# Ledger of designs, part 17: VHH binders against o75319

Target 1, 181 residues: o75319
Amino acid sequence: GNHIPERWKDYLPVGQRMPGTRFIAFKVPLQKSFEKKLAPEECFSPLDLFNKIREQNEELGLIIDLTYTQRYYKPEDLPETVPYLKIFTVGHQVPDDETIFKFKHAVNGFLKENKDNDKLIGVHCTHGLNRTGYLICRYLIDVEGVRPDDAIELFNRCRGHCLERQNYIEDLQNGPIRKNW

## First folded at step 1 (VHH)

Design c2j (framework vhh_h_nbbcii10_fgla)
Fold by OpenDDE, second read of step 2:
Structure c2j (fold): chain B 181 residues (1-181), chain A 124 residues (1-124)
Amino acid sequence: as target 1 above (181 residues)
Amino acid sequence: QVQLVESGGGLVQPGGSLRLSCAASGFTFDEYSDYALGWFRQAPGQGLEAVAAISGSGGSTYYADSVKGRFTISRDNSKNTLYLQMNSLRAEDTAVYYCAAHWDEGSYYTPDYWGQGTLVTVSS
């Protein structure tokens, strides 16, 4: 049950804040039970996540977990002060309208409640890349009116890795705007 | 939400054939998906065994050595259904067969979701 996700080691643990946004993307942190299968330098726990965020002089205000499994870590592994939201998101295929809406709603809710601070919305899937990048970009495009290529470029630059899934990229570039309500 | 529902299990004689189906909901089978779908089985008193798997794109397949040449995994995207064609069945194939799917990057042997299973009994 504690298999390290494929290619998980290939991705930077944490990206950088996306300028002009409250988003930061990262790969899934792994609970302690996974450490026996990792070299010390490869370990990335929930605690490590927060440490790395602090190193960037940032603070997480919300974690959105897009993975479709619960085996990686427990919400209890996170500080009580940081709300955790699970949005089960199937990998490899473009998220459906319901998933997109859930994500947008969560982000908008957070922004409404956190106008008085600069806390970040941490978003992750397994690698913190494809699902994560798609939904963040989808939000920027649909809600903020950002040009698709600009959104993608911004995400890629800040995450330190580029979106890999052509179906995601194609949908972002040429797909329809999804409803915001 | 995602659901996997197996069907097609039953009693069959040695040498017989059976086709299992797994109706999937909550996600779609398409050529752009490369998530893994597969079948596992658990015989009485034994552990869980991977039987067969197929990538979301359908480009890659896996078979356990014990079933190679006898079993075939396939899918029908139009029906969102996974199949396991079992030929030349043997007594040792008796088990509860489970449909499984991977939604995150991972091995064929570590699925994220399981069905309820369907019983296959091979007996004279």
Scores: ipSAE 0.022, ipTM 0.382, lowest interface PAE 4.5, mean pLDDT 90
Fold by ESMFold2-Fast, scan of step 1:
Structure c2j (fold): chain B 181 residues (1-181), chain A 124 residues (1-124)
Amino acid sequence: as target 1 above (181 residues)
Amino acid sequence: QVQLVESGGGLVQPGGSLRLSCAASGFTFDEYSDYALGWFRQAPGQGLEAVAAISGSGGSTYYADSVKGRFTISRDNSKNTLYLQMNSLRAEDTAVYYCAAHWDEGSYYTPDYWGQGTLVTVSS
């Protein structure tokens, strides 16, 4: 179905680049078929995403899609110059170790291949908040040695919304470090 | 009209097995292969819990920690049917099990379509 995701309109489309990192977070873009249910100022298509990133003087080099569906937009809706990676991540639950490993591997690979540019890794789930914030923070904590509260604060500030899921926050603050390769 | 109809629930002894089926009508899994499918359960006095999910292509699966290694989700697009194979059943698995289609709404995710539910009781 073409139903607008619950609470999707409550969130800013795109956050700011997280300083000191290559991450930028955003809510899921919605393909043209959703636009009949949206006012013009509420529309956020794949094209709108790239326009908003460009308006910040940034450029996407990778999109990681964490949604557990393919109904919102198709990879073919994106420019061919930007790689797309789907990591099916169920909402509500803390992502499992396999999902965390896939995310870390994708980020590490991108960074190695993009040492000579400043392109960003765009990460989204449905709202660009809980699954997105968890995996970005998990990467910063586990791989880059950032303190959990600092990672969470940085994500919250740059996304413009605070992580909402207490189980995600608790795992980031007190859970085990996942060292996957 | 879109419908999901569960079957296969019932009374089973601890350590036993059951296979739940969910037959879809009004749409085909092949036609809507981008729809994720899954199983939720609600135990007496508890909230709704996600149990297992399978991506539209069938290439990705998810299991709650409480059922990982015991339950297997699968889909058969030619039969338009979703399955949940439940092994090594425990008293704590007693719940109404719901088939669900297209779920991923972030913090407040709800499937586009739900089945009527099927009761699974695990007791001796």
Scores: ipSAE 0.146, ipTM 0.531, lowest interface PAE 4.5, mean pLDDT 86

Design c2k (framework vhh_h_nbbcii10_fgla)
Fold by ESMFold2-Fast, scan of step 1:
Structure c2k (fold): chain B 181 residues (1-181), chain A 125 residues (1-125)
Amino acid sequence: as target 1 above (181 residues)
Amino acid sequence: QVQLVESGGGLVQPGGSLRLSCAASGFTFDEYSDYALGWFRQAPGQGLEAVAAISGSGGSTYYADSVKGRFTISRDNSKNTLYLQMNSLRAEDTAVYYCAAPDYYEGDSYLYDYWGQGTLVTVSS
């Protein structure tokens, strides 16, 4: 069975571009096999994702998939023109340093290769909130020198939902800065 | 891809014992030791019932009141295998038994996303 993730319907499909950055966050797209369990207005397929991004007059240049599964959609369900990167992250704990560094290196690499365009880095976990928000905020704090409270506020406002997990928030606000590697 | 395969079901007489196994592929128990795994069952004409669950480390277990003291859940992370040892079996334990694994755990939300095909246990003389 194709079970819809718990609380997935409670979240907006796609946030807004985070001003001053190349980031946009969204919840996991669900391939067509899930649609029989969804009302038409609840559907959010890979195609729906790209349509919603286009409606904001934006273009994706990279998707970073933070989910711990490959069952929701396959890379083959995405346009061939958009690179896809999988970073497996467990949802119940703050991502470890190795995961944080993988995320930072992927973002830095994209920015270096895309200086001449305005394409976005799309980031998602299951809800596009806790793991997604943590890694984006961690990048802004550690690499771009943004104050933790400002990074969190920016993410919350643009995503349309506030980070929920207190351990993630506490690490962002009070945890050590991870050195760029 | 993630897959769970149950085995060990069959016909057993009341008071007997049976050991179910669930072999996982597509992920490793050691790499993802925080994954809690569970056993569920569905008796003929009944709904799905949670039977037992075990934390990734094996340090925490849950059992339904109907099976406490009779069933033991365990895991062998080196073999990527989950077990259910069933003792003192009763006619009411007759059911299809499923092993299940979560795709994620977020906050207090917990969803079993991967399910095996099920293995039938019949307790009858």
Scores: ipSAE 0.013, ipTM 0.178, lowest interface PAE 8.4, mean pLDDT 85

Design c2l (framework vhh_h_nbbcii10_fgla)
Fold by ESMFold2-Fast, scan of step 1:
Structure c2l (fold): chain B 181 residues (1-181), chain A 126 residues (1-126)
Amino acid sequence: as target 1 above (181 residues)
Amino acid sequence: QVQLVESGGGLVQPGGSLRLSCAASGFTFDEYSDYALGWFRQAPGQGLEAVAAISGSGGSTYYADSVKGRFTISRDNSKNTLYLQMNSLRAEDTAVYYCAAVSEYDYDSGYPFDYWGQGTLVTVSS
């Protein structure tokens, strides 16, 4: 199907870089086949994503796609110079420990290989909010030692929308730290 | 019309095994490679939980942390059937289990399922 994801239009396409980190969050870009269902000002293609990042004077070095589908856009729609990583996550429930580990490993690898530049890690799910915000905050809490409330506030402010799923928020605030293994 | 019919539920002792089946009619797994297939459960008094999913092509699987290493999802396209092999069952696995076919296994998109089975009860007790 080529239907627009529910509530996708309700969210800002791209947030701001999260200060003190290499993260930037955005909603899923939609390939050309979706454009007939969108007004010109509502379009947010892979090309539009890169244009908006450049408008912020930032540059993407990695995209992590958290959706459990490839119907929205193809990796081939992205510049070949930007690595693409797919981590399949289902919505509604807190991402599992293997997913959290994969995310942490990808972020740590990127940071190690990009010490000499200021390129960003772009992270998205469908809305760029719940799964995206959870994994970014989980990384900040578990790896960077950020206090949970501070991580959530930073994400909410920079994304321009607050995390909506109470189970995700509760896990971040009160759940166990997922240690590297 | 598309229909999904679960079978294989029942009462089992802790540590036991059970295999759930989901027979699809009205479409073929080969023709609908864009559909992900999955198992969901709802324990008494709890919300709906995704248990396992397999992509339309069968090349990607997902498991909830609570079942990883114990449950195995598989599909048999020649039989139009989805399976969930459940091993080392625990009391906490007691739930109604549902199979679903979704054009995207992404609940935040507003399409948690396109087609839904009627559910089969699994009770794990001594």
Scores: ipSAE 0.025, ipTM 0.405, lowest interface PAE 4.4, mean pLDDT 86

Design c2m (framework vhh_h_nbbcii10_fgla)
Fold by ESMFold2-Fast, scan of step 1:
Structure c2m (fold): chain B 181 residues (1-181), chain A 126 residues (1-126)
Amino acid sequence: as target 1 above (181 residues)
Amino acid sequence: QVQLVESGGGLVQPGGSLRLSCAASGFTFDEYSDYALGWFRQAPGQGLEAVAAISGSGGSTYYADSVKGRFTISRDNSKNTLYLQMNSLRAEDTAVYYCAKGFDDYTSGYPEYDYWGQGTLVTVSS
């Protein structure tokens, strides 16, 4: 269906690049069929995403889509030059180890292949907040050795919204480090 | 592991009321959840049909035309429980009622619901 996701309008479309990293977070872009339900200033299509990234003087090199649905937009709606990775991630539950490791391996692979440029890894779920923030912070903590509270603060500041799910925050702060497969 | 357990079904007279409950475990009802919860039913000789749905935040609801004005979907985050209040029951409401959890947003389509309860029988008869 083409109904607007719950609370989608309440969130800033695109955050800022997280300094010292290659990450940028955003809410899910909505394909053209959703635009009849949106005012012009509320529209956030795949094209709008790339325009907003460009306005920040940044360039996307990879999109990781964490939504559990394919109804919002199709990979074909994205420029052919930007790789797209779908990781089906159920909301509200802390992502399982398989999901976490798939995310880490995608990020590590991108960074290895993009050593000679500054292209960004764009990460989104429906709101670009809870699943998105969790996996980015989990990567920073487990792979880059960032302290949990620092990772969460950096994400919150750059996204422009604070991570909301207490179980996600608790796991980031006090949960075990997940080793790469 | 997501589990949904329905209760509250039974025999009721036409014009009566029942409240169904769906106890959820393996996830927490929170205000900013990227999911949908719904009630579906399967009447004798019929296919599965959507009855009502509520967004993960509780801010959006859906009702099938056949139940609109008679049924109310609601949730209690403190009890991690979904409810369906059924009023003015008719013989045609006789069905097995299923609780379901869907993907990261509100939807009335059953192929987009990924976790299902076992069902509870509601019989409307004298």
Scores: ipSAE 0.023, ipTM 0.354, lowest interface PAE 5.7, mean pLDDT 86

Design c2n (framework vhh_h_nbbcii10_fgla)
Fold by ESMFold2-Fast, scan of step 1:
Structure c2n (fold): chain B 181 residues (1-181), chain A 125 residues (1-125)
Amino acid sequence: as target 1 above (181 residues)
Amino acid sequence: QVQLVESGGGLVQPGGSLRLSCAASGFTFDEYSDYALGWFRQAPGQGLEAVAAISGSGGSTYYADSVKGRFTISRDNSKNTLYLQMNSLRAEDTAVYYCAALTYDESGWYSYDYWGQGTLVTVSS
C-alpha cells in the first residue's frame, strides 16, 4: 500500500520563493491513491502544488525531485509543460559530489534557458527540508558566493522550517566548496 | 492490504544454517525504495532485539555484534522478498524472528510501519 511518509504532515506544503534566486522548496506531493489516508485539509497532490504556487503569483518552470523513490507521484501527474528532473538522493547522508554536480548542472541549464522569464525552479525531497535545503544552499554557496550562514538563514526563513540534520549544516558551514562541479 | 510473511524457521543443530525469507505484499521493494528492511528477534524471556537491517537501496547494512560475520541480510526486489542467511548457529540464537519494514524519512527518523507475525528458530541438539 501507499504509506504517508514519516512526519510528512508536520511540514508546510510549499515555502516562499527565495528572494534574489529562482528557487522555491516544497515537500513531496502525494498522488491520488494517498488521499484515503488524509483529511481534505492535509491533501497535497501535484495539482495542489501548482495551485499553491499560483496563489503566490509564481510559476514553475522546472521540478527537481530529490527523493530516492518513485512511489509518491509519477511524472505523468505533472503538467507536460513543466520539465521534471529526477536526481536520486539518499536521505540521512550528505549528498555525494556526483549528486551535487547533477543539481548544479540542472540549475545552470535552466537559468541559461530561462533568462527572459521569471519562472521558478521547484525543489523537493520527502519533506522539502534536508536534502532540498542542502542542495539549494550548496548551489548558493559554491556558485553564487553566498556566505554559508546567510544561505541557510534564507532557506530556513523561506521554507518556514529550519534544516534539521546537523551533518548537512556542518558540511555547508565548514565543508569544502565543490568547485568545478 | 500490506503484509509481511516470514518462512524458513525450524529446528536446527548447533553449527547448522537456516535461511529465513520475508515475502512482502501490498507494497513493492524497489532498488530506489525509501523503505529500509530489517530482522528482529525475541528470545524466550527477553525483549525484542534488532538483528540486521538493509537500506532501501541495498547499499548499507547493519548487524548486531552477536551475529556479525555469521548472518547476512539480502533482498530480491524482483521477488519482493527479504532474506536472512544464518550460518554457524548457536543455542543463544533460539528466538522468534520478525521481519519489519522501516519508513525511511528525509530527517533520518525511522518508523517501523509493518511487522510480520514471526517465525520460530530453535537451535538445539
Scores: ipSAE 0.014, ipTM 0.241, lowest interface PAE 7.3, mean pLDDT 85

Design c2o (framework vhh_h_nbbcii10_fgla)
Fold by ESMFold2-Fast, scan of step 1:
Structure c2o (fold): chain B 181 residues (1-181), chain A 125 residues (1-125)
Amino acid sequence: as target 1 above (181 residues)
Amino acid sequence: QVQLVESGGGLVQPGGSLRLSCAASGFTFDEYSDYALGWFRQAPGQGLEAVAAISGSGGSTYYADSVKGRFTISRDNSKNTLYLQMNSLRAEDTAVYYCAAIGDYEYSDTRYNYWGQGTLVTVSS
């Protein structure tokens, strides 16, 4: 279906690189079939994503798609040179340990294979906010040893929107560190 | 017209099993392969809780922590039917169960989602 995701227009397409990390967050790109329902300034296709990243003088090396659907765009809509990873992540609920560990594994693998460059890990869900922000912050807290409030503040500032789901925020601030598979 | 109809609910003793079915009409699961299919429940006096979901392709499943290891979601596209096999039922599983086709599982609004009318499951001695 070609219905625009609820509240999708309310969010900035792409945030800024999170300083001291390889992360950049954005909302879901929408394939060309959605553009008939959008004004030109509202369009955000896979091509538009790469143009906006390039405008920041950054380069994507990996896209992690956290949506629980395949309707917004297909991997084939992305440049062949950029790896795409799908991690089906249900919204509203705090991601389970298996999902968290899959995310950490993908990030760690990318970083090991990209030591000699400065390419970014692009992470998105539908809005690029709650699932995206949770998993990025969870990685920074559990793997990088960042204090929870500092990780959340960094994400909020760079994304340009604050994490909205209280259960996600509560888990990040007071939940256990998940350090094993 | 898109319609989802749940069946298989009823009264069961703790430790028992039930299989819920959700029959779709007015569309096919093949046509809605981009949509996740799932089960939600609402216990008396509580909010809506996601129980299980299966991706449009059928390649990925999700379960709430409260039901992991006890419930199994499956789909049969040839029968245009979604299933929830519920084992080792507990009193806290008592709820109205809804099936849904969701255009991204994070949303519960009806504008981009299709919902059934619900089927009651009561787990009681």
Scores: ipSAE 0.237, ipTM 0.581, lowest interface PAE 3.6, mean pLDDT 87
Fold by OpenDDE, second read of step 2:
Structure c2o (fold): chain B 181 residues (1-181), chain A 125 residues (1-125)
Amino acid sequence: as target 1 above (181 residues)
Amino acid sequence: QVQLVESGGGLVQPGGSLRLSCAASGFTFDEYSDYALGWFRQAPGQGLEAVAAISGSGGSTYYADSVKGRFTISRDNSKNTLYLQMNSLRAEDTAVYYCAAIGDYEYSDTRYNYWGQGTLVTVSS
């Protein structure tokens, strides 16, 4: 139950806000029970997440959790003021149309309700990279009309790591636009 | 000591229905579970595909596009059993179906997930 995800230590805890967007990506924070298996400098808890976001002079307005488990942390570990949305997302395949739609709907809803502030949409999967990057880029491409290569480059630069899964990259670059509504 | 045992598979004609069951022992399917409960399938010559999943609390569900509207995942905590109701079955639904208590699906090492032995579903005229 408390094993550290594979390669989790290899990724930066929190990326940077993506310029021109409200997105920020991060790896999954781990609840306290995982700390016994980590060096102090490797620890990244829900509390640490918010501290790091604050250090960037930003504020989270929504957390979208794309992981396929609940073992990492509990929504109760988050401040009550920050809504939490779970979207089960399989890690080895391109997200299906329903998953993409759910993500887009959540993002659009947030933006509609948060026009009066600059709070961020925090998105994470296990590593905050592949699933996270795909869905963010898919949104930018399908909804915002961003060129695929520009979206990917922007995400990679801001996350501090590059998308790794070729099927994701290929789908973003050459795949069809998905339904927005 | 955790064991998942699937049942309910078999031969069925197109348009037919099946109900799969997954009995768990040594693991609780209650709202305090840290694992997502799910069904996966593997068709001949194909990779493992996620079919349906439900969160520990039961508040969130996932369905693959290919089964949406036809399959329903549910659980009975009192029986510690997971179910998959499969309606309007198609030939392409033919596969070995696996029950799983899964962590995050991102990493390759599946040793920390719990899997059943699988049950064969064959949809054929």
Scores: ipSAE 0.021, ipTM 0.442, lowest interface PAE 3.8, mean pLDDT 89

Design c2p (framework vhh_h_nbbcii10_fgla)
Fold by ESMFold2-Fast, scan of step 1:
Structure c2p (fold): chain B 181 residues (1-181), chain A 124 residues (1-124)
Amino acid sequence: as target 1 above (181 residues)
Amino acid sequence: QVQLVESGGGLVQPGGSLRLSCAASGFTFDEYSDYALGWFRQAPGQGLEAVAAISGSGGSTYYADSVKGRFTISRDNSKNTLYLQMNSLRAEDTAVYYCAASDEYYGTSPWDYWGQGTLVTVSS
């Protein structure tokens, strides 16, 4: 099974670092088996991800994979020096509190261990947009005290695409703050 | 948790019509759905066959050659339900029909969630 995910080609591979944070968002990298369905300029492998991050003069210290599948690439396709964390996140519905707390715990742990460097937390789902944008914005709102509309605007600008799911946007703007207890 | 429940199966005569329904819970249907939805069937003594699929956005559909022009896949966001409209039914369409959902567009595996199946019998 190597069918390109629906609308995957519609999105920029990698956004920019979100200023004032350690986050960078991107769409799912696709392993070599997908390349037969892609023009050379459309390819976005795990290797391509790291090359694009380096081109921005940034360095990844952690990848958080929010997809509900393991079919797109394998952890073995990533450099051994970069930790990989899988958080199986069902798309479409607002992530549950357990998922939100897992994400927050991972981010907090990374920041504590990496306070003396400037390495980034790379976050992706299939398109690097809805689940990715929701969890990053949820972290900024709940942990960093950022205003919801400011978090959403920052994500949209840096990702280069706007959050599309109205239920995600509504929860970010008007939903309860989820404390990590 | 994602759950799929099929209904609408039964006995029908050749040339007749049936509409199968698949009620989904644990996620909601909308224009931006990340889930591909599909129908599979298994005839007595045969393997599992893909019948029809619809992308999460609803912008892409797939039909097996054996059913193309006779079957239509559709979804109703207000009812959170996937449908298969089956027209001009043949004895060869006799099978247990399964609803399935995947966190990726149809054509790649795995199909992660499956219903329990509904029997369709086409006979005189």
Scores: ipSAE 0.014, ipTM 0.226, lowest interface PAE 7.9, mean pLDDT 84

Design c2q (framework vhh_h_nbbcii10_fgla)
Fold by ESMFold2-Fast, scan of step 1:
Structure c2q (fold): chain B 181 residues (1-181), chain A 125 residues (1-125)
Amino acid sequence: as target 1 above (181 residues)
Amino acid sequence: QVQLVESGGGLVQPGGSLRLSCAASGFTFDEYSDYALGWFRQAPGQGLEAVAAISGSGGSTYYADSVKGRFTISRDNSKNTLYLQMNSLRAEDTAVYYCAAGEPYDDYSGFLDYWGQGTLVTVSS
């Protein structure tokens, strides 16, 4: 369908870079066909995403798309210079170990290939909040050794919205560290 | 235009097996499709739960922890049909099973874009 995702307009389009990391989180961009249902100030296309990143004096080097659909935009709507990775992640449930592994592997690969620049890893799900925040925080906790509460606080502050799903928060705070690559 | 029609539900004894089918019309399952496919269930008196999902390309699958190792999701693009093979069934698997296409959202009201009518699976002696 070509309908606007539930509550999508309630969230800021793009957060800020998470200091000390290469992560930036945002809500899903919507391709041009959705603009018929949006006021001009509500539009957030792939082009708008890159404009807002540039407004922050940042540059994207990778987009990781966690949505469980391709109806919102196509990879070809993105600049050819920016790699795109799709990790189909179902909402509501804590992402499984396979999904966590794929995310960690992609991030580690990007960092290895981009150690001589400061390009960002852009991560989004539908709202850029629960699946996005969980996987970023899980990476920081498991790989970077960040304390769970510090990772969550950093994500919430930089995204401009707090993680909403209690099962995600509980897993981050009290769940096992997944030592996988 | 888009329709999803489930079949294969029924009464099964604990430890038994069932295969659910979901026939889709109005769109295709090819690798350039915009739609992800999944199975959701609603047990008596409970909320909706995601059971299994498969990407439009078939390259990625998801299973709820409660069904991992027992259920297998698959698709046949030539028949435009989604399947759920359910093995080692338990009383707690009793639910109406819904085929769905699209994306579950990560907010409190999330659903996929298109839903079937549901098929009842009862696991009882």
Scores: ipSAE 0.014, ipTM 0.319, lowest interface PAE 6.7, mean pLDDT 85

Design c2r (framework vhh_h_nbbcii10_fgla)
Fold by ESMFold2-Fast, scan of step 1:
Structure c2r (fold): chain B 181 residues (1-181), chain A 126 residues (1-126)
Amino acid sequence: as target 1 above (181 residues)
Amino acid sequence: QVQLVESGGGLVQPGGSLRLSCAASGFTFDEYSDYALGWFRQAPGQGLEAVAAISGSGGSTYYADSVKGRFTISRDNSKNTLYLQMNSLRAEDTAVYYCAATYSYEDWGPSAYDYWGQGTLVTVSS
């Protein structure tokens, strides 16, 4: 079960905080058992994640894991001070309404409980790009009223990589707003 | 070493049904499996098309729009076997059907799958 995800090495480990939001995106951290298949400079463990975020003078208050697997790392590999939420989200396909609503609910709940601090919501899938970028942008568009192209540009700039899946981009630009009343 | 062997292909008339099987070795089917399994097809002169997939835990299934409501993917953990139940078959379903497995059930496309069976031919014709 220690197969390195396809193309994982092609992406920067962690992006920058998205200005005006509480979001930061990164690729999936890999637990110690994966390190035998990685050069030292390629390693990105849960510990490495927190070190890199600290180096940016930021602090995580929640991790949302969008991968469709539990093999990359365990919640126990994370500091006890940081809540972890798993939302099983399939790649390639635009996330369904249930997944979108679950993501929105988690973000809204975090923001209500963290009004008095500046802690970040860390979001990742395998590459921290397509599912991650889609759900963050969907939240900004549907909940915060950000224009689709502005949300996408902000995510791309802060992540350091552009959303790659045309179906995701098309849905963000022209798809319906998913509202909970 | 992972090995996948397909069976169940054949000739069927339009509107008919077939059940394809994929016997797996070199790993076990359970809710803690790192494997995800899928069915892919290649029609004559065409590229590989994703048909259906199931997570290693068996908790989620995915279907191409062209087969939704007609095909059902399932897994039998006791037999370490993946199935594709194909109903209401159409001439357009004629293809070689491949079973495939991956450690990373996150991309539905063929490039995301590491292990492939040899394929089984399904012909839908009168």
Scores: ipSAE 0.015, ipTM 0.253, lowest interface PAE 6.6, mean pLDDT 86

